# VHH binders against Phenylalanine--tRNA ligase, chloroplastic/mitochondrial, part 3

Target 1, 376 residues: Phenylalanine--tRNA ligase, chloroplastic/mitochondrial, of Arabidopsis thaliana (Mouse-ear cress) (q94k73)
Amino acid sequence: AVDIGGVAIARNDVVREDDPTNNVPDSIFSKLGMQLHRRDKHPIGILKNAIYDYFDSNYSNKFEKFEDLSPIVTTKQNFDDVLVPADHVSRSLNDTYYVDSQTVLRCHTSAHQAELLRKGHSRFLVTGDVYRRDSIDSTHYPVFHQMEGFCVFSPEDWNGSGKDSTLYAAEDLKKCLEGLARHLFGSVEMRWVDTYFPFTNPSFELEIYFKEDWLEVLGCGVTEQVILKQSGLENNVAWAFGLGLERLAMVLFDIPDIRFFWSSDERFTSQFGKGELGVKFKPYSKYPPCYKDISFWISDLFTENNFCEVVRGIAGDLVEEVKLIDQFTNKKKGLTSHCYRIVFRSMERSLTDEEVNDLQSKVRDEVQKKLNVELR
Key: E = the ipSAE of ESMFold2; O = the ipSAE of OpenDDE; V2 = 0.75 times the mean of E and O plus 0.25 times the DockQ between their complexes.

## First folded at step 1 (VHH)

Design a07 (framework vhh_3k1k_2; at its last look DockQ between E and O 0.08; V2 from the best seeds 0.00; counts 0 for: pae O 9.9 > 2, placed apart)
Fold by ESMFold2-Fast, scan of step 1:
Structure a07 (fold): chain B 376 residues (1-376), chain A 123 residues (1-123)
Amino acid sequence: as target 1 above (376 residues)
Amino acid sequence: QVQLVESGGALVQPGGSLRLSCAASGFTFDDYAMRWYRQAPGKEREWVAGISWSGGSTSYEDSVKGRFTISRDDARNTVYLQMNSLKPEDTAVYYCAASPWDYEGSGHYEDYWGQGTQVTVSS
């Protein structure tokens, strides 16, 4: 059992072997309730606290903070309320962890927007763990942390400004987020990049010039009016932003691999004991990678995400990367072959050939059974 | 495998018109919002236009608003950019991209990009 928002969640509430839709493995269940964003001496918690300090100092504690909302949400919250179409790929069991046909592990913190707006909240930050069936590399992990900000304006706010509602909201948004970027990164060159997100208009990326390159810090925009209408806010305008905490923490703390955030190794955890920004991660591992290739004819059940799920389920954090290195289509048979390279490397020790061979053998067996592929 | 292939780029005189197309394969096209970007020599890549999953919502960069129209044909897995009243400043390689479904712009739902098609506006 894990405690989430004061509620005890048992394994059988989430890992539902009796439900045909359930695709949550024990490895994902083990991540629920870990609350990395609420740990003052963890990089994710340190970054969350620094962002909260910015809003408290510059907005007089007017932003409500929601950092303990359950990551177990309805499909309505996760998809319908944020206008994801009924047949969208993100609704697939290949992409999302389903507890049952109506209940998922949230893919984003936006899953809480409509509920908070309906409850009368108008200025808030939501922070928490989010879950996606995803590829395996140094920047992708099936559990990561998002923060989302939302701010609603009424006609009284912009009527005195000499600006229309959209321009008012966009300028307020840019000022707010430029200040946040300065708070986190110091005096850096910034630029706004116009872009398109389906649920904001206009939409922007904030980029900073950091370590000789342009770094995307966050996505944001003025909320599409149709989203506000569904919460009874047709006469209002709002801005929203979202950011991935791991992405920013890896840059700010110079952490090279997303797996480090889940490490209990004292060589990692002790480096963040002061609970402050400005720490640069000092590497301690010099362990070699071990490469294993696997080739197979794909099936209708095969997706790269499903293959990565099998690899993660067997190897855990001992797998560093899964990469497609070759593909071949036999037109006569109508069959496609994929060849993947699996990179095994621990952050804590050298792996033996025997250990890696055992993991690879289990991967070979499991992909045939679960994904109906034929090894080559 | 995911693939986006742009076509329709050409040399045209100022005031002329072009229609660009982007053919998509390897993903469920009607599940993705689609975008057009452009990059002129020596300049950064900039967003030009976007269209929602349903085709019911469109957005444009200010400099092209009223001149360019984005549309989609889900039966053909194709997104279009109709460009009217072309100016020399519109000279660029034009790229189509499939849009991420959330703000983060990183993680599982990433942008897919085409190889680009060259548009030159010159007399």
Scores: ipSAE 0.438, ipTM 0.753, lowest interface PAE 3.2, mean pLDDT 89
Fold by OpenDDE, look of step 2:
Structure a07 (fold): chain B 376 residues (1-376), chain A 123 residues (1-123)
Amino acid sequence: as target 1 above (376 residues)
Amino acid sequence: QVQLVESGGALVQPGGSLRLSCAASGFTFDDYAMRWYRQAPGKEREWVAGISWSGGSTSYEDSVKGRFTISRDDARNTVYLQMNSLKPEDTAVYYCAASPWDYEGSGHYEDYWGQGTQVTVSS
């Protein structure tokens, strides 16, 4: 059992083989409770603490901090409360880990906004591990960490400003986040990009010019009024932002592969210390990759995410990338073939041919069994 | 400038077929999942179909399964919706949407939208 925020979570609470709506593998369950964001000597924890310092210093400790909320949430919290349409693809079993038909592993920390608002919290930061079914590459992992910021304003806040409530909130948001970017990255050129999110209007992305490229730092916006109304705050305005900690950490610490965040190798973990923001990762031995191709006729059960789940379930962090390299449709047969390249590479050791062959063999067997594809 | 331009909408009879196209520009097309939505008069916009960035995954709403097919051509920065066996209830403005992979881990689902194309199914 894993304890999170005083709640004991057993395997059977999350991995339910008898529930057809459950799609949580053991590999995902094993990540629950690791709480990398709460480790002061871990890059994710170091970054989180740095962000906390910014808010404490600039907002006089007015932001409450939540970092141990349970990642098991209702579909209402995860989707409905953030205005995800009922038929949105993100609600599918392909994209989200379901514990049951009404309960999921949170795919974003925004899942906690409504509850916190209802409980009377008006300024807060929520940090935690989030879960998404996704592809396999150096920047995608099914478990990663996000931070949600939320700030509610009252009429007395903007009435004297000469601005309407939305403009007031938007300007405050931008100032806040520009300051945060400078705090983390130093003096950098920044730009704002208008965008669309279902739960904010207007919506923005912040980009910084870093290492000769524009980097998206976060998404944000003025919270939709309907969300506030649902929480009894109809006379208020608010802004919200969400950021991915891994993405920022990879840039700040020069970490080339998202898998490193989960490594227990001392060659990695020893490089970081408490409060040491911006320490650059020193690469150690890069082991050679092994490439294996797999081709099959796809089935009704096949999705790329389902395939990646199969591969990850078998090979874990020994897989660096899964990439579609070829596809064709036989019109006569009404079948479509996909060819994927699986890149096997360990961060810790050289893989033997025998080991890789064994893993590939298991992938070949399991993909047929689980997804009913026909190998070719 | 990001642009999505839908085309192919028309008046068709029940049982007919139509192919919609959405031409994308102003962003790295092959990094985005593409989706089709539709909005009927007096109804909310609803999701119809989606295709992953690689084209390896497709999904459909229940009402269009078996009738509609989403595909993409990255070389032409275009996503398609082949609509067969059209029904009067398929009448709507169809919108193309582009969603990037969440490389930044923001947790927000960003979308770029087209202006839509009218599909009318009537006898």
Scores: ipSAE 0.011, ipTM 0.213, lowest interface PAE 9.9, mean pLDDT 91
Fold by ESMFold2, look of step 2:
Structure a07 (fold): chain B 376 residues (1-376), chain A 123 residues (1-123)
Amino acid sequence: as target 1 above (376 residues)
Amino acid sequence: QVQLVESGGALVQPGGSLRLSCAASGFTFDDYAMRWYRQAPGKEREWVAGISWSGGSTSYEDSVKGRFTISRDDARNTVYLQMNSLKPEDTAVYYCAASPWDYEGSGHYEDYWGQGTQVTVSS
């Protein structure tokens, strides 16, 4: 059992073999409660604390901090409350971990916005683990950590400014986030990119010029008024931002593979003992990869994410990448064949040929069983 | 296979007009915001215009506002950039991108990019 937010969560609360909607494997359940963001001597926790320091120093501790909210949320919280369209791809079993037809592992910390607004919170930061089904490579992992910020303004805040409420909020947001970016990255060139998110309008992404390239730091915008209206704040305006902690930590600490964040190896963990930014990770070894290909005729049960879940369930963090390398469609027969390359590489040791062959054999067996594909 | 294919780039006189197209395949086009970027010789790639997945919101960088119009045709999986009153400083390779609905900057949903189409505005 795992205790999150004062609630004990058992395996059978999350991994439900008796519900056909449930797609949460044990490998994902094992990540609940690890809460890397709450570890002061872990890169994710160090980054979170650095962001907290910025808001404490520049906003007089007015931003309430929530870092222990349960990742088990309703579909209403995760999708409807943040205006995700009913037909959006993120609602599919292919993209989201469902506990049951009405309950998911949160895909973003914005799932808590309506709850926190109803409880009377108006300026807050939410940090936590989020869950999304995806493919496998060095920058993608199905569990990662997000921080979001939210700030509500009253008419008294903008009436004396000479600006309409949306402009006031957008300008305050950009000033706040430019300051945050300087706090984390120092003096850097910045640019704003207009974009779209369902829960904000206007929406922006902040990019910085860092290490000779443009790096996306965060997404943000002025909160959609319908969200505020649903929480009794129809006369207010708000802004929100969100950022992924792993991507920023990988850049700030020079961590080359997202899998390192989950390592208990002392060669990794000991490097962050000061609990502060400025540390550059020193790799202790680069172990050789082993490549294995698998080809099959796909079925109606097949998706790339379903395949990656099979591979991850068998090999865990021994898999660095799963990549589609060839595809063939027989249009007259309605058959499609895929060939995937699996890169096996441990971050902590060399793998033997016997180990890799055993893993590949198990993958071949399980993909036929689970996904009803025909091996070639 | 995901593909974004731009077309419509050409050589034009200052004050002229062009319409760029970007045809998408291999993903659910209706779920993505679409954006145009450009890269002038020796410069970094820069954002030009964006359109929400529904087409209900459009945005433009300041130097093109009022001159360029972004639009989308979901039935044809195509986004367009109508470029009017072209200036020599609009000379660049123009790229189409598809952006998922993700503001946390995690890299979990990646942008898809086209190969670009050359626009040249000669004085």
Scores: ipSAE 0.031, ipTM 0.472, lowest interface PAE 6.7, mean pLDDT 87
ESMFold2 (binder alone), look of step 2: mean pLDDT 82; pTM 0.843

Design a08 (framework vhh_3k1k_2)
Fold by ESMFold2-Fast, scan of step 1:
Structure a08 (fold): chain B 376 residues (1-376), chain A 122 residues (1-122)
Amino acid sequence: as target 1 above (376 residues)
Amino acid sequence: QVQLVESGGALVQPGGSLRLSCAASGFTFSSYSMRWYRQAPGKEREWVAGISSSGSYTSYEDSVKGRFTISRDDARNTVYLQMNSLKPEDTAVYYCARVYSGYDEEGLFDPWGQGTQVTVSS
């Protein structure tokens, strides 16, 4: 059992072997309740605290903080309330962890937006763990952390400003987030990139020039009126932003692999004992990688995300990368073959040939059984 | 099956014009925002233009503003990119994508089309 948002959650509440929709493995259940963002000496918690300090100092503690909301949400919260189309790929079992047909592990912290607005909250930050069935490489992990901010304005806020409500909100948003970027990165060149998000209009990305390249820090915009109207706020305007904490923490702390955030190794954890920004991760001994290739004819059931689920389910954090290295189509037979390279490497020790061969053997067996592919 | 098929790419002289088309099938086209991306040899994919599901909002990368125009025809399930005053640096394979983009954009593009080659040279 784990304590999630003040509620005790048992394994069989989440890993539902009696439900055909359930696709939550024990490895994902083991991540629930870990609360990395609430640990003051963990890089994710340090970054979250630094962002909260910015809002507390510059906005007179006006933003409510929600960092312990349950990641177990309804499909309405996760998809419908944030305007995800009915046929969108993110609704697929290939991309989202389903507890049952109406309940998921949240893909984003935006899943709580409508509920918080209906409860009368108008200025808030939501931070928490989010879950996606995803690829395997140095920057992708099926569990990561997001923060979302939301700020509602009333007519008295923009009346007399000489600006319409949307322009007022957009300018306030940009000023707020430029200050945040300066707080986290110091004096850096910034640019605003016009973009599109289905739940904001206008929409923007904030980029900074960092280590000789443009880095996207966050996405944001003025909230679509449909979302506000559904919450009884048709006479208001609002802005929202969101960011991925791992992405920023890897840049700020020079952490090279997302798996480090889940490490209990004291050589990693001891480096963050001060609980402060400005620490640069110092690499310890590197262990050798082991490369294993697997080739198979894909089926209609096959997706790369489902293949990565099989690999991480077997190898856990011993798999560093899964990469498609070759693709071949036999036009006469109408069959397509994929060849993947699996890179096994521990951050903590050398792997033995016996261990890696055992893992690869299990991957070969499980891929055939679960994804209905034929080894080539 | 969800499909996006790009067309209209060609070899053109600097200063020329092209119109690219992206034909969509297998999903409710009018419910999705659509984007155009490009990728030059040896470079990463670059966002070029976007249009909202309603068509009321459009956005462009700075280097193409004033030269490129994105539009959509929901009756034909097609998104267009009108390219004017083409430059050699516009040479790339152009891709169409449907998108639901959260604030964390990574992994929310599905599917990508096969692309259409645009070459701007003498």
Scores: ipSAE 0.014, ipTM 0.417, lowest interface PAE 6.9, mean pLDDT 87

Design a09 (framework vhh_3k1k_2)
Fold by ESMFold2-Fast, scan of step 1:
Structure a09 (fold): chain B 376 residues (1-376), chain A 125 residues (1-125)
Amino acid sequence: as target 1 above (376 residues)
Amino acid sequence: QVQLVESGGALVQPGGSLRLSCAASGFTFSTYAMRWYRQAPGKEREWVAGISGGGDTTSYEDSVKGRFTISRDDARNTVYLQMNSLKPEDTAVYYCATHPGYSSTWYSPDAFDIWGQGTQVTVSS
């Protein structure tokens, strides 16, 4: 059982083997309630605190903070209320963890916008764990932490500005977020990139020039009027932004692998004991990788995300990377073969050949059973 | 190493049709979702259509729904956009994009961050 927002959640409430829609494994359940963003001496908590300091200092404590809302939400909250189309690819079981057909592990903190607006909140930050079925590499993990900001304006705010409401909100948003980026990264070159999100129009990404390349920091935009109207705010305008804390923390703290955020190893955790943003992670001893290749004919159930779920379910954080190294199609038979390289490496110790061979054997067995693939 | 190459853009009369192609290389194409975006001069880049890895799910922007069809050929590592009943307002550079796993910090579609160079579609008499 885990405690989420004062509510005890049992394993069988989330990992539902008897429900045909359920795709939540025990490894994902084990991440619920860990509260990395609420730990003052963890990189994620340190970064969250630094962002809160920016808003508190520059907006006179006007933003309410919500950091313990349940990540178990309805499909209405996660998709419909934020205008994700009914046929959108993100609703797929390949991309999102479903508890049942009406309930998901949130894939974004935007799932709480309508709830908070309905409760009368108009300026807020939401921080918490979010869940996505995803690939395995140094920057991808099925659970990460997001912060979302939301700010509502009334006619009194823009009527004297000489600007229409949308332009007023967009300019306020850009000024706010440029200030945040300067607060976190110092004097860096910035650019705004036009984009699309279903719940904002116009929509933007903020990029910074960092280490000789453009880095996406956050997505944002002016909230779709339909969302405001549903909350009784049809005469208002609002902006929203969302950012991934791991992406920013890896850059700010120079952390090379996303798995480190889940490490209890004192060689990692002790480096953040002062709770300060200015720390650069110092690598300790690297252990050797072990490479294992697997080849199979794919099936209708096969996706890379589903394959990565099998690998994660067996090896946990002992897998560093899964990558496609070869692809072949037999046109006469209408069959396609994939070959993946699985890189096993622990951040804390050397893996034995026996341990890796056991993991690989279990992966070979499980991928055939769950994805109906035929090994080559 | 991940690369997307669009083709098929042309000048076409209103009411005409075009098929755009996007050839992909350097990743496991069949498992990745693919999208088409477009950008007209002086306008923001907008999402047009999407297709899931394996092709079970498709999605469209409202202004193109019923006129455009997205499809994929996983054996050829290619995604297509069939455009029918073209209008002058469809004039834009069309880009394909993929989601190489989680790379965006907010929500899909900003996670579609591997882009091709684009192909120009002009609808005019």
Scores: ipSAE 0.104, ipTM 0.446, lowest interface PAE 3.2, mean pLDDT 86

Design a10 (framework vhh_3k1k_2)
Fold by ESMFold2-Fast, scan of step 1:
Structure a10 (fold): chain B 376 residues (1-376), chain A 122 residues (1-122)
Amino acid sequence: as target 1 above (376 residues)
Amino acid sequence: QVQLVESGGALVQPGGSLRLSCAASGFIFSSYAMRWYRQAPGKEREWVAGINSGGGSTSYEDSVKGRFTISRDDARNTVYLQMNSLKPEDTAVYYCAAGRDFWSGYSTYQYWGQGTQVTVSS
């Protein structure tokens, strides 16, 4: 059992072999309740604390903090309440972990907005683990951590400003987040980039000029009125922002691979013992990669995300990268072949040929069985 | 390897039309929102148009609304920008970008193309 928000959650409540919609493997279940964002000596927890310090110092404890909300949410919370379109691919089993047809592991912390608004909260930060079935490379992992901020305004807040409610909220948002970026990165050049998100209008990304390139720090915007109306706040306006803690931590601490955040190796964990932002990760011994290629004729069940799930389920953190290196269509047979390169590399030790060959053999067997592909 | 390759840029007279294409590879195209940006000499990059991963929603910068149309063909891993009634002020390098429809972390990270030059002059 895993304790999440004071509730004991059993394996069979999440990894449901009797439910045809369930696609949660034991490896993902094992990540529930790990609470990396609540560890004061872990890079994710250190970064979360630094952001909290900004809001506490500059907003006089006006923001409530929620960091232990359950990552097991309804599809209504995860999709409908934040205006994710019905045809959006994130609703598919290829992209999202489903417990059952109406229950998912949250793919974003925005899943809690409506819940908190209904409970009467109007200024809050939500921090926690989020789950996505995705690619395997140095910046993608099926579990990462987000922080979301939300701030509601009433007519009394903007009536004296000489601005309409949307402009008032947008300017307040930009001022708040420029201050946050300065708090984390110091004196850096910043720019606002207009963009699109289904749950905000206008929508923006904040970029900073860092190490001679523009880095996206966060997404944000003025909340769509329909979301506020559904929570009884039709006479209000609000802003919201979201950021990925791993992305910022990798930049701030110079961490080169997202797998490090899940490492229990003392060569990694000991570097963060002071709980401070000023630490730069120092690499230890680099072990050699082992490359294995796999080719097969794809089927109707095949997606790259489902293939990555098979690889990840077998190799865990021993797989560094999965890359499509060739694609061929045989027009006469009406079949398409994909060739993937799997890069096996541990951050902690050298892998043996026997170990890698065993992992590759299991991948070959499971991909054929689960995705109905024909190996070549 | 993630690649976005823009094409279709040209010299065109004011009032003319161009169709830009962006061919994508190395990622699951249908899972990404696609966007067009432009950058004129001496100016910052600006967002032009966006289309969500399902193709059901489009958005435009005010100065191009009614003149430009974004569309996508997921079977061909391609996003398009149809540009009508072109003005000298539309002269810029046009970039396509791929990102997620919702926020935060690597799910919102954008991949960028190398750009295609559009010049509108008489």
Scores: ipSAE 0.191, ipTM 0.574, lowest interface PAE 3.8, mean pLDDT 87

Design a11 (framework vhh_3k1k_2)
Fold by ESMFold2-Fast, scan of step 1:
Structure a11 (fold): chain B 376 residues (1-376), chain A 123 residues (1-123)
Amino acid sequence: as target 1 above (376 residues)
Amino acid sequence: QVQLVESGGALVQPGGSLRLSCAASGFTFSSYGMRWYRQAPGKEREWVAGISYSGGDTSYEDSVKGRFTISRDDARNTVYLQMNSLKPEDTAVYYCAKEGTYYDFRSGPLDYWGQGTQVTVSS
């Protein structure tokens, strides 16, 4: 049992072997309730606190903070209430962890938006763990942390501005988030990119020029009026933004691999003991990688995310990367073969050949069993 | 890592046509919607067109509706932008992008975007 927001959640509430829709493994269940964002001396908690300091200092402590809401939400909250289309790939079992056909592990903190608005909250920050089935590399992990901000305006806020409500909200949003980026990264070149999100119109991406490259910092926009109307706010306008904490923390702290956030190794954890921004991660011993290749004929239902889920389920944090290194199609038979390289490397110790061979053997067996692929 | 490679940009006269291509790798192409963006000299990058994962729905920025057509070929992991009746104001670097669902960006720097292809409309 884990405690989430004061509620005890048992394994069998989440890992539902009796439900054909359930795709939550024990490895994902083990991440529930860890609350990395609420630890003052963890990089994720440090970054969350720095962002909260920005809002408290520049917005007179007007934003209410929600950081212990349950990550177990309805499909209505996660998709319907934020206008994700019915045919969208994110609703697939390939991309989302389903507890049952109506219940998921939240893919984003926007899942709480409509409920908080309905409860009368109008200016808030939501921070928490989010879950997505995904590829395996130094920046992708099935559990990471997101922060969302939301701000509602009334007619009296924009009536004197000389601007319509949408333009007022968009300009306020951009000013707010430029200030946040400056607070976190200092004097950097910034640009706004027009984009699309189902729950905002217009939609924007903020990018900064950092270490000779453009870094996507956050997505944002003016909230779709349908969402406000459903919460009794049809005469209002609002903005929203969201960001991934690991992405920004890796850049700010020079952390090279997302797996470090889940490390209990004193060589890592001791570097963040002051609970302050400005710490640059100092590498310690880097252990050798072990490369193992696997080739198979894929099925029509095969996805890389399903393959990575098998690898992750077996190897946990001992897998550093899974990459497609070769692809072959036999056009006459309509068969496609993929060859993946699995990079095994621990951040804490050297792996033995025996251990890696055992892991690879289990991957070979499980991928045939779970994905119905034919090994080559 | 998402890899997007754009091609097909060229110098054309007003009223001309071009077809841009974007070859995609590093993700399950058939499972994601694709988008085209452009950045004109002295302007911010703007969205141009989008296509759903199934190809059943397409969307366009108002200034290009009726002139541009987005399409996809899942067997080739390629998205296309057919541009007709080109105008000088269409001059820009054109970028291909994978569809995002959520506010956060899980890709590394520039993983979301290709390198772009230059379209110049001038006499």
Scores: ipSAE 0.117, ipTM 0.494, lowest interface PAE 4.1, mean pLDDT 87

